# VH-VL binders against q3z8e7: the designs that were tried, part 18

Target 1, 156 residues: q3z8e7
Amino acid sequence: MVEKIPMTASGYKKLEDELSTLKVKRIDVIEEMRLAAMDKDMRENAPYHAAKEQRGQIEGRIKEIEHELKYADVSEYTDTNTSKVNMGSTVKLRDPKNGECCTYTLVSPKEIEPLKGKISASSPIGKAVFNRNKGEQIEIEVPSGTLQYIIEDISF
Key: E = the ipSAE of ESMFold2; O = the ipSAE of OpenDDE; V2 = 0.75 times the mean of E and O plus 0.25 times the DockQ between their complexes.

## First folded at step 8 (VH-VL; framework fv_denrakibart)

Design s51
Fold by ESMFold2-Fast, scan of step 8:
Structure s51 (fold): chain C 156 residues (1-156), chain A 119 residues (1-119), chain B 113 residues (1-113)
Amino acid sequence: as target 1 above (156 residues)
Amino acid sequence: EVQLVQSGAEVKKPGESLKISCKGSGYSFTSYWIGWVRQMPGKGLEWMGIIYPGDSDTRYSPSFQGQVTISADKSISTAYLQWSSLKASDTAMYYCARQRYSGRLFDYWGQGTLVTVSS
Amino acid sequence: DIVMTQSPDSLAVSLGERATINCKSSQSVLYSSNNKNYLAWYQQKPGQPPKLLIYYASTRESGVPDRFSGSGSGTDFTLTISSLQAEDVAVYYCQQYYDTPYTFGQGTKVEIK
């Protein structure tokens, strides 16, 4: 199987936009390095060293994004063929003790927003719900103990 | 809009070299794999290989490894398929196609380049 | 390599009737990490390049009429045209994109009876 990095169409576009921005920024920082290098004492050249560090960070991020786009496997998430939790699924969990519910959506690493309920499949909650069916009781291990929830609903 | 435009039909003799092209427009050329698919007269589809133009990484079908070379020039958004020495058995329609980010499928296809090799 | 086998090789169906094409893979194309079947269907009309119809075995590509549907899982897949129209006369190919080399079925020619 060829490497596949799951993500949403929104996540893919966000990476494309970030890549475009970084490529423009790279041009600017290379020019900054060139201008700073005209100073005659490089050992004392703080602007040169700052620009060099910034370039390294930009090039590293560009390489990372290019790798993610190259192996991207964008699930449109309109496919409802399975009744199990998958990438892009929105899962409603109910605490059987107090009746409280919480909702989480499984997303790619670049789309993670815990405050909005967007989590990775590798998170404790993500691991516990992945490939589980509606109505199953799951256990989530956290430092304070084990939490129990019932999968009340699976949607996209 | 996304478009793949291929070079025109070719008539060649056995032993001659050939390079055909596929120009992409309307999308980020370096962000999508481009594949080549052969269709011999009256036959089905055969995947030949793919290239990622951003870094020129190429993957070939085992049956085409060493038979053809796939390359790309990202400065002009063009992918290439080339033969060093054509054979009569290379007579076929050759399609280029873009792999979409969703499911790595061939979502946009070029119009095809007919290659005829005869003495 | 994953071998894709279609049946029948050709099919004649009356206008408005159901057409069913089968596709079998030599090994499972179900990807356990996302529980998706990496199986696509293409339509090719004479003188034209192939057109993507269905992906992930059952997801219809945008713009494709709802009379086209895909089903199946693992190694056995079906393309159904619920009410054949004149414009549906074409050769249909299944394709696995689970592993390289990507492979196509031999094709099924759909004709009007």
Scores: ipSAE 0.013, ipTM 0.568, lowest interface PAE 6.3, mean pLDDT 85

Design s52
Fold by ESMFold2-Fast, scan of step 8:
Structure s52 (fold): chain C 156 residues (1-156), chain A 119 residues (1-119), chain B 113 residues (1-113)
Amino acid sequence: as target 1 above (156 residues)
Amino acid sequence: EVQLVQSGAEVKKPGESLKISCKGSGYSFTSYWIGWVRQMPGKGLEWMGIIYPGDSDTRYSPSFQGQVTISADKSISTAYLQWSSLKASDTAMYYCARQRYSGRLFDYWGQGTLVTVSS
Amino acid sequence: DIVMTQSPDSLAVSLGERATINCKSSQSVLYSSNNKNYLAWYQQKPGQPPKLLIYWASYRESGVPDRFSGSGSGTDFTLTISSLQAEDVAVYYCQQYYDTPYTFGQGTKVEIK
C-alpha cells in the first residue's frame, strides 16, 4: 500500500524549489564543518557543533521533502469541489460538547501557518477532514484520547 | 518545458542484450516517477514498471518481473529499460512517461523507441 | 489484476455529434479514504504517444478542450466528446491506477462517418 500526501500543484512546486535551495545550502554547511573541524581547541568546538547541528536539520528537511514529493497526490488549482473538503478548502469545525468553533484551511506544505489556521492535509486534523462532507462527524486522535468535531461549513 | 527524449530505434536478433534510454529535461528529474509502457504492433498499452530516480525504488508488473530491468542515472537525468536476452515477442514500441502523482498518473510521454527483434 | 474492458471497440461519429466510450473495471477503483476514482483516459493518434485527457475519472487535464468529459464511479466509467472535431480521430484508452499492475482497456477507435 502506498501512502498518499494530498497537495496542490503550487505546493508541489514550492517543495521542489525548497529542495533545490537546501541541497545548495548543504554544500556550504559541509564545507563549514570541514573548516571548523580543523580547529585545534577541542573544548571550543562551538563552530563545528553549530555546523553539525545545522547539517542535521538540513538533512532532516531534505528527507521530509523527498518523502512528500515521492508520495504526493497533487490536486489541480481548478479543483473547486466545495461539497467536500479538498486542498484549498476552508473548514469550520464545531465541538459538539461545548459548541466552540475553529477554522482551518488545507494548504500545501510550504504554505503552512498553524497560527493562521493553515494546516497540512497530512496533519491529524487535515487527515480527519479531507474528503468529508458538511455535517459529518470526525474523530482526531490525541494522546489524551479521541476528540470529536462536526464539519459545520466548507468554503473555498 | 518538460520533455522526455528516448533513444533511437533498435533492430536486434534473439538472444542479444539491449538497453534503451529516456532522458528528462525541464523539471526536477529526481522528484517524479518514470514509467515504461509497451505497445506491441497493432495492440494496446501494457504497463511494465516504474522507478523513482531519487532513490531508485522500482516496481514491476508481474508480467515483466524478471524479463527486464528498469534503472536510472540521476546525474544525467536518464532512465533505462534493459533486456539481458531479447525474444521475438519483445518486438514493440516502448514508451517512457513521467508520473505527476505518487507513481500513478502519466502526464508527459516520450516519443517512443521502436524495438524490432528478428532473426 | 484489475481487468479493464472498453465498449465499443470502434465508433464512427459524424462531425459535431456526440461520441460516448464506456469503460468497466473488474473491481472498484474508488478509494474510500479520499473518495477519488483512480481512472484515467488517454488519447493516442497514429504515430504518436498517448496523451492524458482525464484523471480521477472526471478531472480534465490542463490544455484539454472542454468538449472532453469523464463521468462514472466505482466500476463503470464514460468518456464523452460532446461535439466531435476532425482532430479527435484517435484510439482512446482507459487506465486504472488504483492498484498495481496498472492496467489499460483494449482501446476504442473513434472515426468520422
Scores: ipSAE 0.005, ipTM 0.541, lowest interface PAE 10.7, mean pLDDT 84

Design s53
Fold by ESMFold2-Fast, scan of step 8:
Structure s53 (fold): chain C 156 residues (1-156), chain A 119 residues (1-119), chain B 113 residues (1-113)
Amino acid sequence: as target 1 above (156 residues)
Amino acid sequence: EVQLVQSGAEVKKPGESLKISCKGSGYSFTSYWIGWVRQMPGKGLEWMGIIYPGDSDTRYSPSFQGQVTISADKSISTAYLQWSSLKASDTAMYYCARQKYSGRLFDYWGQGTLVTVSS
Amino acid sequence: DIVMTQSPDSLAVSLGERATINCKSSQSVLYSSNNKNYLAWYQQKPGQPPKLLIYWASTRESGVPDRFSGSGSGTDFTLTISSLQAEDVAVYYCQQYYDWPYTFGQGTKVEIK
């Protein structure tokens, strides 16, 4: 079976744009490393080591984006499809034990912002809610155990 | 605009080698899978294989594994389909297609390369 | 491999009439994790390469006339042309992209009566 990474068309486009930007940045950083390497004492060459570290981060992100683009499944959906949790859906979860609510929006990899509740469909929460209906009870498997929530609302 | 341009028709004898090409333009060549599809005269479509030019990851249909080689050259945005030794049964129209970002289906197709293998 | 079977092999329809083409997969092409059917429909006119018409079983590709519609789920799919036009004379193929190798149906030839 080939890996499937669900995402939106806008998310795919953002990954393409980021990849293009990173490839340009990579050229610049390689040149920065070359210029810094002309200094005789590489062991105490802070600019060289900083550029080398930046290059490592850029190469890692490029590899990650290329993997996501390679296995991307871009799906179209309508704004009114709120019957089931889908890409772009915002879901309100309620803990039946303590009554606490939390909201999450399922987004493409490039749009992930956990602190703003924007999560991947591949995350533990995303997997548990995807394609579920309002009112269903879900179980989320996390390292500390299993969490239970009710899907209180679905919006788009 | 996105375009895939394939090499011209070929007439070959059994046992000869052949390499046909598919040149992409108007998009980021390394960001999309390219696939090869065979259509024998009067018959339907068959997937031969796909390649991701960014890392040269290549996947063959079981029926074509070992029968053909798929490759790509990033520097000239060109994908290739190659036979080391042609057979009469290789007579067909060969299409290349760019895989759509949506679910591994194909949104742009080359015009096709007709390969005729006869003694 | 997933085997795709179309019916009928050929179909003759009068201009303005409805054409219906069936496609069956040997196993489900519905991915439960995203609830999407990995099924597409292609149109191939004489002397031309195939053209993508529909993907995800029912999503129309940009620029495809609204007389073309796809339906179905799991193993049974239908392509409908609500009002056949002269330019619709072609062979139509279903294709699964659920699992590699991707496979096409044998094709359905649509002609005018």
Scores: ipSAE 0.101, ipTM 0.590, lowest interface PAE 4.4, mean pLDDT 85

Design s54
Fold by ESMFold2-Fast, scan of step 8:
Structure s54 (fold): chain C 156 residues (1-156), chain A 119 residues (1-119), chain B 113 residues (1-113)
Amino acid sequence: as target 1 above (156 residues)
Amino acid sequence: EVQLVQSGAEVKKPGESLKISCKGSGYSFTSYWIGWVRQMPGKGLEWMGIIYPGDSDTRYSPSFQGQVTISADKSISTAYLQWSSLKASDTAMYYCARQKYSGRLFDYWGQGTLVTVSS
Amino acid sequence: DIVMTQSPDSLAVSLGERATINCKSSQSVLYSSNNKNYLAWYQQKPGQPPKLLIYWASTRESGVPDRFSGSGSGTDFTLTISSLQAEDVAVYYCQQYYDTPWTFGQGTKVEIK
């Protein structure tokens, strides 16, 4: 079963832009390989070897992006859908045992900064809170066991 | 910024061995060929050979094959030019240079190493 | 080996005047399949390493002033400095990279008259 990859509309746009840039670079690299291959001895042809390596890197990244775009589940904060945790939401979690609170913002992969509370929807915390309502009790599975939290607030 | 920094000037006697160095920085050292070019006092440029540091593939000009050894240590981004037995005729300025991706051209050059061989 | 021959050996030109340097290869350096001339020009100032000016006979390297231009095809090539500046005093070398070993011309010294 194909799982969807949650992301913001801006994250989706960034991937589309990166894909477009890589496709232009791919044309240039393929042409450079063609021209370099016409040089004399291919074993001594550093431009050919360099272009071949670059092409490999570009093709690999294109495949990654196309997979992410194909299976993207695009959701973004809107004033009409603030009742549930979505991409771009800031979630305040409270530990019912000790009353301590922590806050996390769900962001696209390129915007992840765990030390600043910016996490992906694919992280253990992100998975547990995504599409949940304020006031729900959630369980987060981590290597040391299961943590329990209450969604105290959802903001934008 | 791309830089190639060569070792200092050398004064040697005929028959002595010598190894000079060229350290690359500011780019992927293993992704470009490094070449060596000789310039005798008051004369033009002579291409000696090239090495691809990523796999140590080395190519020599026919006139330098067997006279020098070109090598590289990719862990410290350094290329080398070595003589087992120097001759007075080896007196020259030696340049290292990086090969440009889109041709068999050298786009960045080291400052040069002056080698003087005299009795 | 492909032999590269430059002319003249030395050239004295007044500031602001045109300098022209010629380079001949002993065989064609034009590769018919890609229609490119495997010919480069380098500038070497006293006490400095060479600097790439032009490649593919007429393509200017990034950062090289517009007053430098290359022309020619096959066996006959020209480097032109349209308006000589004081900083252009140097020895200029042509290089073929069509076939190994890569070879340079003997150099042309450009001086101010």
Scores: ipSAE 0.000, ipTM 0.471, lowest interface PAE 14.7, mean pLDDT 83

Design s55 (at its last look DockQ between E and O 0.41; V2 from the best seeds 0.00; counts 0 for: pae E 9.1 > 2)
Fold by ESMFold2, look of step 9:
Structure s55 (fold): chain C 156 residues (1-156), chain A 119 residues (1-119), chain B 113 residues (1-113)
Amino acid sequence: as target 1 above (156 residues)
Amino acid sequence: EVQLVQSGAEVKKPGESLKISCKGSGYSFTSYWIGWVRQMPGKGLEWMGIIYPGDSDTRYSPSFQGQVTISADKSISTAYLQWSSLKASDTAMYYCARQRYSGRLFDYWGQGTLVTVSS
Amino acid sequence: DIVMTQSPDSLAVSLGERATINCKSSQSVLYSSNNKNYLAWYQQKPGQPPKLLIYWASTRESGVPDRFSGSGSGTDFTLTISSLQAEDVAVYYCQQYYDIPYTFGQGTKVEIK
């Protein structure tokens, strides 16, 4: 099975733009290294080593993005559709046992921030809410058991 | 605009080698998988394999593994399909096609290259 | 390999009438993580390369007329031409792009009756 990295169309475009920017920055950093090395007598060259470190960071990020684009699996969504949960949706879940609410946003893998409620569509919560309507009761299987929630609200 | 332009028709004898080409333009050639599809006379479409020109990662259908070589030269935005020894049964139309989001569906197709192998 | 089977092999339809083509995969092409069916439909007119019509089973490619629609999920899929036009005479192929090799159905030839 070929790897699949789910993302939105806007997420894909952001990666393309970042890659283009990084490739230009790579050219600039390589020129900075050349200019810093024009004094070949120096055994310690702080500007050269700073540029070399920045190039390493840029090369690493470029390779990461190229991998994500190679296996990208872009989904369609509409930012005006609030009838069903989709990529980019923010859902408010209510625990019927105690009335507590949690808010999650379905994001691309690059944008995952679990502590801020940004989760993937492939997570247990993401799978349970995807393509569901406001007011539906859902069951989420987690290692600790089955959790029950009601979709209180959907927004983009 | 995205274009895939294939090399011209070929007439060959059994046992000869052949390399046909597919030149991509109007898009980032190294960021999209490109594939080859065979269509024998009067028959349907057969997925042969794909290549990611950015790193030359190449994947073959089991039916074509070892029968052809898929390659690319990213410096001239060109993909290739190659036989070391043609057979009469290789007579077919060969299409190249681009995959839209790296590794998936074919959104742009070349015009086709007719390969005829006969005595 | 996922085997794609189309039916019928050929059909003749009067101008303005409905044409229905079925496609069955040997395995589900529904990816549960995103709830998408990795199923495409292509049109190949005589002397031309194939053209993408439908992807994700039911999403029409830009520029494809409304009379073309796709439906189905999992293993069973349908392409419908609601009102056949003269320019729709072609061979139609389904293709799964769930897993390599991305296999095609054997094709369905649509003709004017």
Scores: ipSAE 0.011, ipTM 0.569, lowest interface PAE 9.1, mean pLDDT 84
Fold by ESMFold2-Fast, scan of step 8:
Structure s55 (fold): chain C 156 residues (1-156), chain A 119 residues (1-119), chain B 113 residues (1-113)
Amino acid sequence: as target 1 above (156 residues)
Amino acid sequence: EVQLVQSGAEVKKPGESLKISCKGSGYSFTSYWIGWVRQMPGKGLEWMGIIYPGDSDTRYSPSFQGQVTISADKSISTAYLQWSSLKASDTAMYYCARQRYSGRLFDYWGQGTLVTVSS
Amino acid sequence: DIVMTQSPDSLAVSLGERATINCKSSQSVLYSSNNKNYLAWYQQKPGQPPKLLIYWASTRESGVPDRFSGSGSGTDFTLTISSLQAEDVAVYYCQQYYDIPYTFGQGTKVEIK
């Protein structure tokens, strides 16, 4: 089986851009490690250990992105299935208490843009709306308690 | 310009070994899968397998597992298809094709290598 | 293996008339996570390698004339050429890319009456 990792063209582009940025940061962090090592005993070298930890995080993220790019299935979510919330669905939620409406689009983890309303299916909102129908009342569990919303519209 | 250029036609006898090539140019060779497709004379297309040149990860059709070897050489942007011992039933046109990252689709194809195996 | 079956094996259509080719898969090629059909159509002219026409069942490849269209979902798919032109004489293949081994239909030869 070849792994299927769905994403949009914009999501794929973001991963390419992030990978390029991380490779530049990797060069900088390696230099930081070299410079820090010159000044202190390694047991007491907090800047060295901080840079080493940052390098580990960067290498891990680079590996993750390379894996996703290798198995990427790039497409737009163009199907008009509006019966239930699915990946690629845009959902309009209404708070019955104050009448406020919020719009969210469920996307893969690499396409998340909170400022543009693009959220993960594994987020609190994403979990609550996934596979639900228009008109259903949902409960969103957050650290402060449970919030209630109504699904007013589902579009692709 | 993206191009895949395959090696020339081959005429072989049963039992002989053969290695044909597919050279990519105009794109990042290690970032795209390369697949091999067989077309027997007068017949349709058969997918044989794919390789990701970046890490040499190779996947085969069950029909071709153990019958052929797919490999790639990053230093010269070339993929290979090889047989240790040819059979008359291997007579066919062999295409290499690049897998597009927008799906598992073959968007650029080589011109084909005709392999004829006869005694 | 997912078996792809095309119909008809050959089709003769007059210039300017509609050509319709059917493709059936032995199991669904619709992936529920992205709601996409992993199905493509290729055109092959004599002496040439195949050329990608349609992917995701209905998305037309860049540079492909709009007279070519794909439709269908799950197990039943159709390639339509709305107004056949002389240059469209070729063998057409459907392909599933849902699961390995990727498989092609047997091909449909389109010719002019």
Scores: ipSAE 0.576, ipTM 0.842, lowest interface PAE 1.4, mean pLDDT 87
Fold by OpenDDE, look of step 9:
Structure s55 (fold): chain C 156 residues (1-156), chain A 119 residues (1-119), chain B 113 residues (1-113)
Amino acid sequence: as target 1 above (156 residues)
Amino acid sequence: EVQLVQSGAEVKKPGESLKISCKGSGYSFTSYWIGWVRQMPGKGLEWMGIIYPGDSDTRYSPSFQGQVTISADKSISTAYLQWSSLKASDTAMYYCARQRYSGRLFDYWGQGTLVTVSS
Amino acid sequence: DIVMTQSPDSLAVSLGERATINCKSSQSVLYSSNNKNYLAWYQQKPGQPPKLLIYWASTRESGVPDRFSGSGSGTDFTLTISSLQAEDVAVYYCQQYYDIPYTFGQGTKVEIK
């Protein structure tokens, strides 16, 4: 099977943007290296060594991004309310006991932002809702017991 | 706008070599796989292979492995399909297509290059 | 290799009537990790390159009319044209992109009856 790296469309775009930025930065750093190299004493040329190190870091990150883009598996946006929860889905969970609602978006590990409700599909909540349909009741195990939620809505 | 523009029609004889091209524009050429599809006259589509221009990683269909060479020049956003020795059976329309990041399906296609091999 | 088999090879349908094309894969193209079917449908009109119609088995590509729909899962898939139009005369291909090589079906020619 071909390698698949799950991510959202927005995540993919972010990677593209980052890659573009890094490529420009690389040019700048190379120029810095060139300028620094004009110093006759290269052994003690701190600016040169710093620029060289930065170039290495940039190159490493570029390679990582290129790998992710190369094997990206991006979930598509859908307007259907009957779709199953998948990567990139935003789910609204309702507690059937008290009516409280929570909203989560399933994202790749690199896209996790807990404060924004962006969670991994491999998280306890992610696992509970993944591939589930709107209207289904799910259970989440917590130290204090089992929480029950109904998937009220699914969107992208 | 994403565009793939292929080289013009070719008329060749058996045993001759050939290299046709596909130039991409309107997108990051190095960040998307590009593939080749063969369509013999009056026949269906045949997946030949794909190349990732960013690192020239190339994957072939077993049916075309060793029969053709897929390559790319990222400096000019161009992919290539080439034969070392053409056969009459290579007569076909050849399409290049961009492989989308979502699902690895072909979303944009070139206009096709007709290759005719006859004695 | 995953072999894609379409049926029928050719189909003649009256204008405004439903056209149904089937596609069967020799192996499942359902990916368990995301529960997505890696199956696409293409339309090819005479003298033109193929055009992507459906992906993920049932998602329409942007700009594709609503009369086109895809269904199925696992190994059995269907492309449906709910009301055939004159401009729909073409050859249709299914393709799996689950595993390399990303093989096509043999195609189904749709004509007006």
Scores: ipSAE 0.393, ipTM 0.744, lowest interface PAE 1.6, mean pLDDT 91
ESMFold2 (binder alone), look of step 9: mean pLDDT 94; pTM 0.946

Design s56
Fold by ESMFold2-Fast, scan of step 8:
Structure s56 (fold): chain C 156 residues (1-156), chain A 119 residues (1-119), chain B 113 residues (1-113)
Amino acid sequence: as target 1 above (156 residues)
Amino acid sequence: EVQLVQSGAEVKKPGESLKISCKGSGYSFTSYWIGWVRQMPGKGLEWMGIIYPGDSDTRYSPSFQGQVTISADKSISTAYLQWSSLKASDTAMYYCARQRYSGRLFDYWGQGTLVTVSS
Amino acid sequence: DIVMTQSPDSLAVSLGERATINCKSSQSVLYSSNNKNYLAWYQQKPGQPPKLLIYWASTRESGVPDRFSGSGSGTDFTLTISSLQAEDVAVYYCQQYDSTPYTFGQGTKVEIK
C-alpha cells in the first residue's frame, strides 16, 4: 500500500548511477568538513559552512533518489537488448588500481555535459568504449601514456 | 593515464592581469578536486587552494584568499588560476595537481607554468 | 597553521647506501578516529613537477620502488631510501593534509657523494 513511482529500466539505472556518483562525492565532502572543523589554528568558519551546505545538498539528493528507487515500479519495457556500447548508452567504468567507478553517457554533440557524465563518442573515453562489450578492459590514450578501465556495466 | 596539461610560460609587468590554465584528461574531471601550488624560485611548495569542478566549490589558503581566483570550466575539463593585478612577488612556478577523495593528496601534477613578473 | 620542518636541508649519500630524511610537524597529524597519519612524501627532480611517493605516512604509491619507505606517527616522520640509486637525486618534501591550509616542509636535497 505504498505509492509506486513508475519508471523505465533505463530510468532506474540512471538513478542508481547518480546515487553511486553522489556517494563518492559525499566521502570527499565529509572529509573536507572534518578537516575544516579540526582547523582551529585558522579560526575560519567559511570552509566548514560551505562544505556543510554542499553536504546538505548531496544528502538531500541521496535521500530523494533512495526514496525513488525504494518505491520504483519498473516497467517491463526495455529500451534495447544489445550488450554493446552505442549512442545513448550509459557506461560504468572501473579503475582496477583504485577501485573507483565513473559513469558516462554517450550523447550527441549538442547534449554534451561533462559534469553530468554526458560525453561525445569522439572524446577519448567515448572512442575507447564505443562498440565495446561489458567486461572488456579498455585503454584510453593520452599523449604521455594510457589509462586502463574495465567496462563494469552498460545500460540504455 | 591521468594527465594535467598546463598553459605556457608568461612574462608580465606589475599591475597586469593574467589567467593560466590546467586541462585534465584520462579521468572523470568532475569527480576530483584540482589544487594549485606555488613554488617561488629556489624555494619550496605552497598550497594556494582547491576547486571541485563538479560544482565549482572553491577553498583558498588564507595567504592567497583575495589575491587569486580559482575557477573551472567542466565542459572543457579545465581549471584556471587568475590574478587581477600581478606583483613582482608573484614570480614563481605554478603547478596544478589532482587531489584524491580520501586524503587530499596531490597524486598527479601538471608540468607547471612559469610566471615572471618584472618591470 | 601546521608548520612542517625537515632535516637535514641537504645530504650527500654514496650509491647503494641508505638515505634518511626527517620531517616534524608543529602539531599532531594523527587523527584518532581513524588512526591515520595525514602525511605524504613527494619527490621533485630538477625541471620536473613533484611526484607522490608515500601517503598515510607509510603507504607507498603505486609504481614507486620498494626501496622507498615511510615511517613515524604523530609529529615525527621519516622517509628512508634503503639503497640510493642515481635516479633518486632530487629534492624530497613532506606534506601534511590533516588541516587546511595544507603545508609542506622546506625540502631536503639528496645528492650523490
Scores: ipSAE 0.000, ipTM 0.462, lowest interface PAE 17.0, mean pLDDT 81

Design s57
Fold by ESMFold2-Fast, scan of step 8:
Structure s57 (fold): chain C 156 residues (1-156), chain A 119 residues (1-119), chain B 113 residues (1-113)
Amino acid sequence: as target 1 above (156 residues)
Amino acid sequence: EVQLVQSGAEVKKPGESLKISCKGSGYSFTSYWIGWVRQMPGKGLEWMGIIYPGDSDTRYSPSFQGQVTISADKSISTAYLQWSSLKASDTAMYYCARQRYSGRLFDYWGQGTLVTVSS
Amino acid sequence: DIVMTQSPDSLAVSLGERATINCKSSQSVLYSSNNKNYLAWYQQKPGQPPKLLIYWASTRESGVPDRFSGSGSGTDFTLTISSLQAEDVAVYYCQQYYETPYTFGQGTKVEIK
């Protein structure tokens, strides 16, 4: 019952590889902490604090990746017959009021580049367009109000 | 110059309490761990435990946990080793030593306190 | 606990000759991340407290004569006295400081022949 996180097969594999690397790094940092934890000399306390901070960062990233992998909904870029917005789809949105158009591609978390129009399905725009058909009018909720767009085109 | 001066020899009976001292001078007493090492007659060295006088963080060897109490008074740069009830098996030379690298390395040693426990 | 074993228990060497003492740890005391061996050597003369000679397996403590040298890595370590002097008659102890409880070898007594 938890909402799924759409991602590509390549994005899933990148997360698995990163997780494996972080788990090995975690072992090394825990050993650094073990040897440094007893340092009470003023000049030697820095290694313990550095290792503790690094461990915190590694543990945080591991939890984030494990969550993403657990709730991942993996799809393929090669589905050329879908009429709905999916992972890997490029969608053209048009504001019916002013005629302004924007193009966005739904990508996995590791491939997100908002400035280049590559967004996640969990972003406000991604959420609004995901699994919608060409020609549908969508509403995007933002802090300043609700924006309205029409899905003008869907490509793969 | 760094010096650790220990209290004098003690002769005690089983069941008596005892507290021996180790006074540091010539360095920042609160910046180094002080450790205690036992040497039974004709035997080798046994680490007992350590204390950091700056915050009284105390750690014991498992073999000595509950057998002795280590403490320090930073106002007079003195560390202590204490027994609530001595046993004949406590007969030994007791050394205090300043420790470098987080209580690991014994770089300066006191002259030792001989404790004899006999009936 | 890491067990430290020294050999020989006693050693008789002529003045000016080389003395070699060995120390073995039951597990590695080399920390790979910093490439340091957590191993020290102490000298105890009769009626005196121990004195630090060598730390990090091979680093000589300030004021220690250069005839004393330490070598080895991991589990096997050696203390060498290149030219024994009369004042070197003592018991020598190795110590690991890799993990608690810190443990010492049983000691090696060095005597003159």
Scores: ipSAE 0.005, ipTM 0.465, lowest interface PAE 12.0, mean pLDDT 83

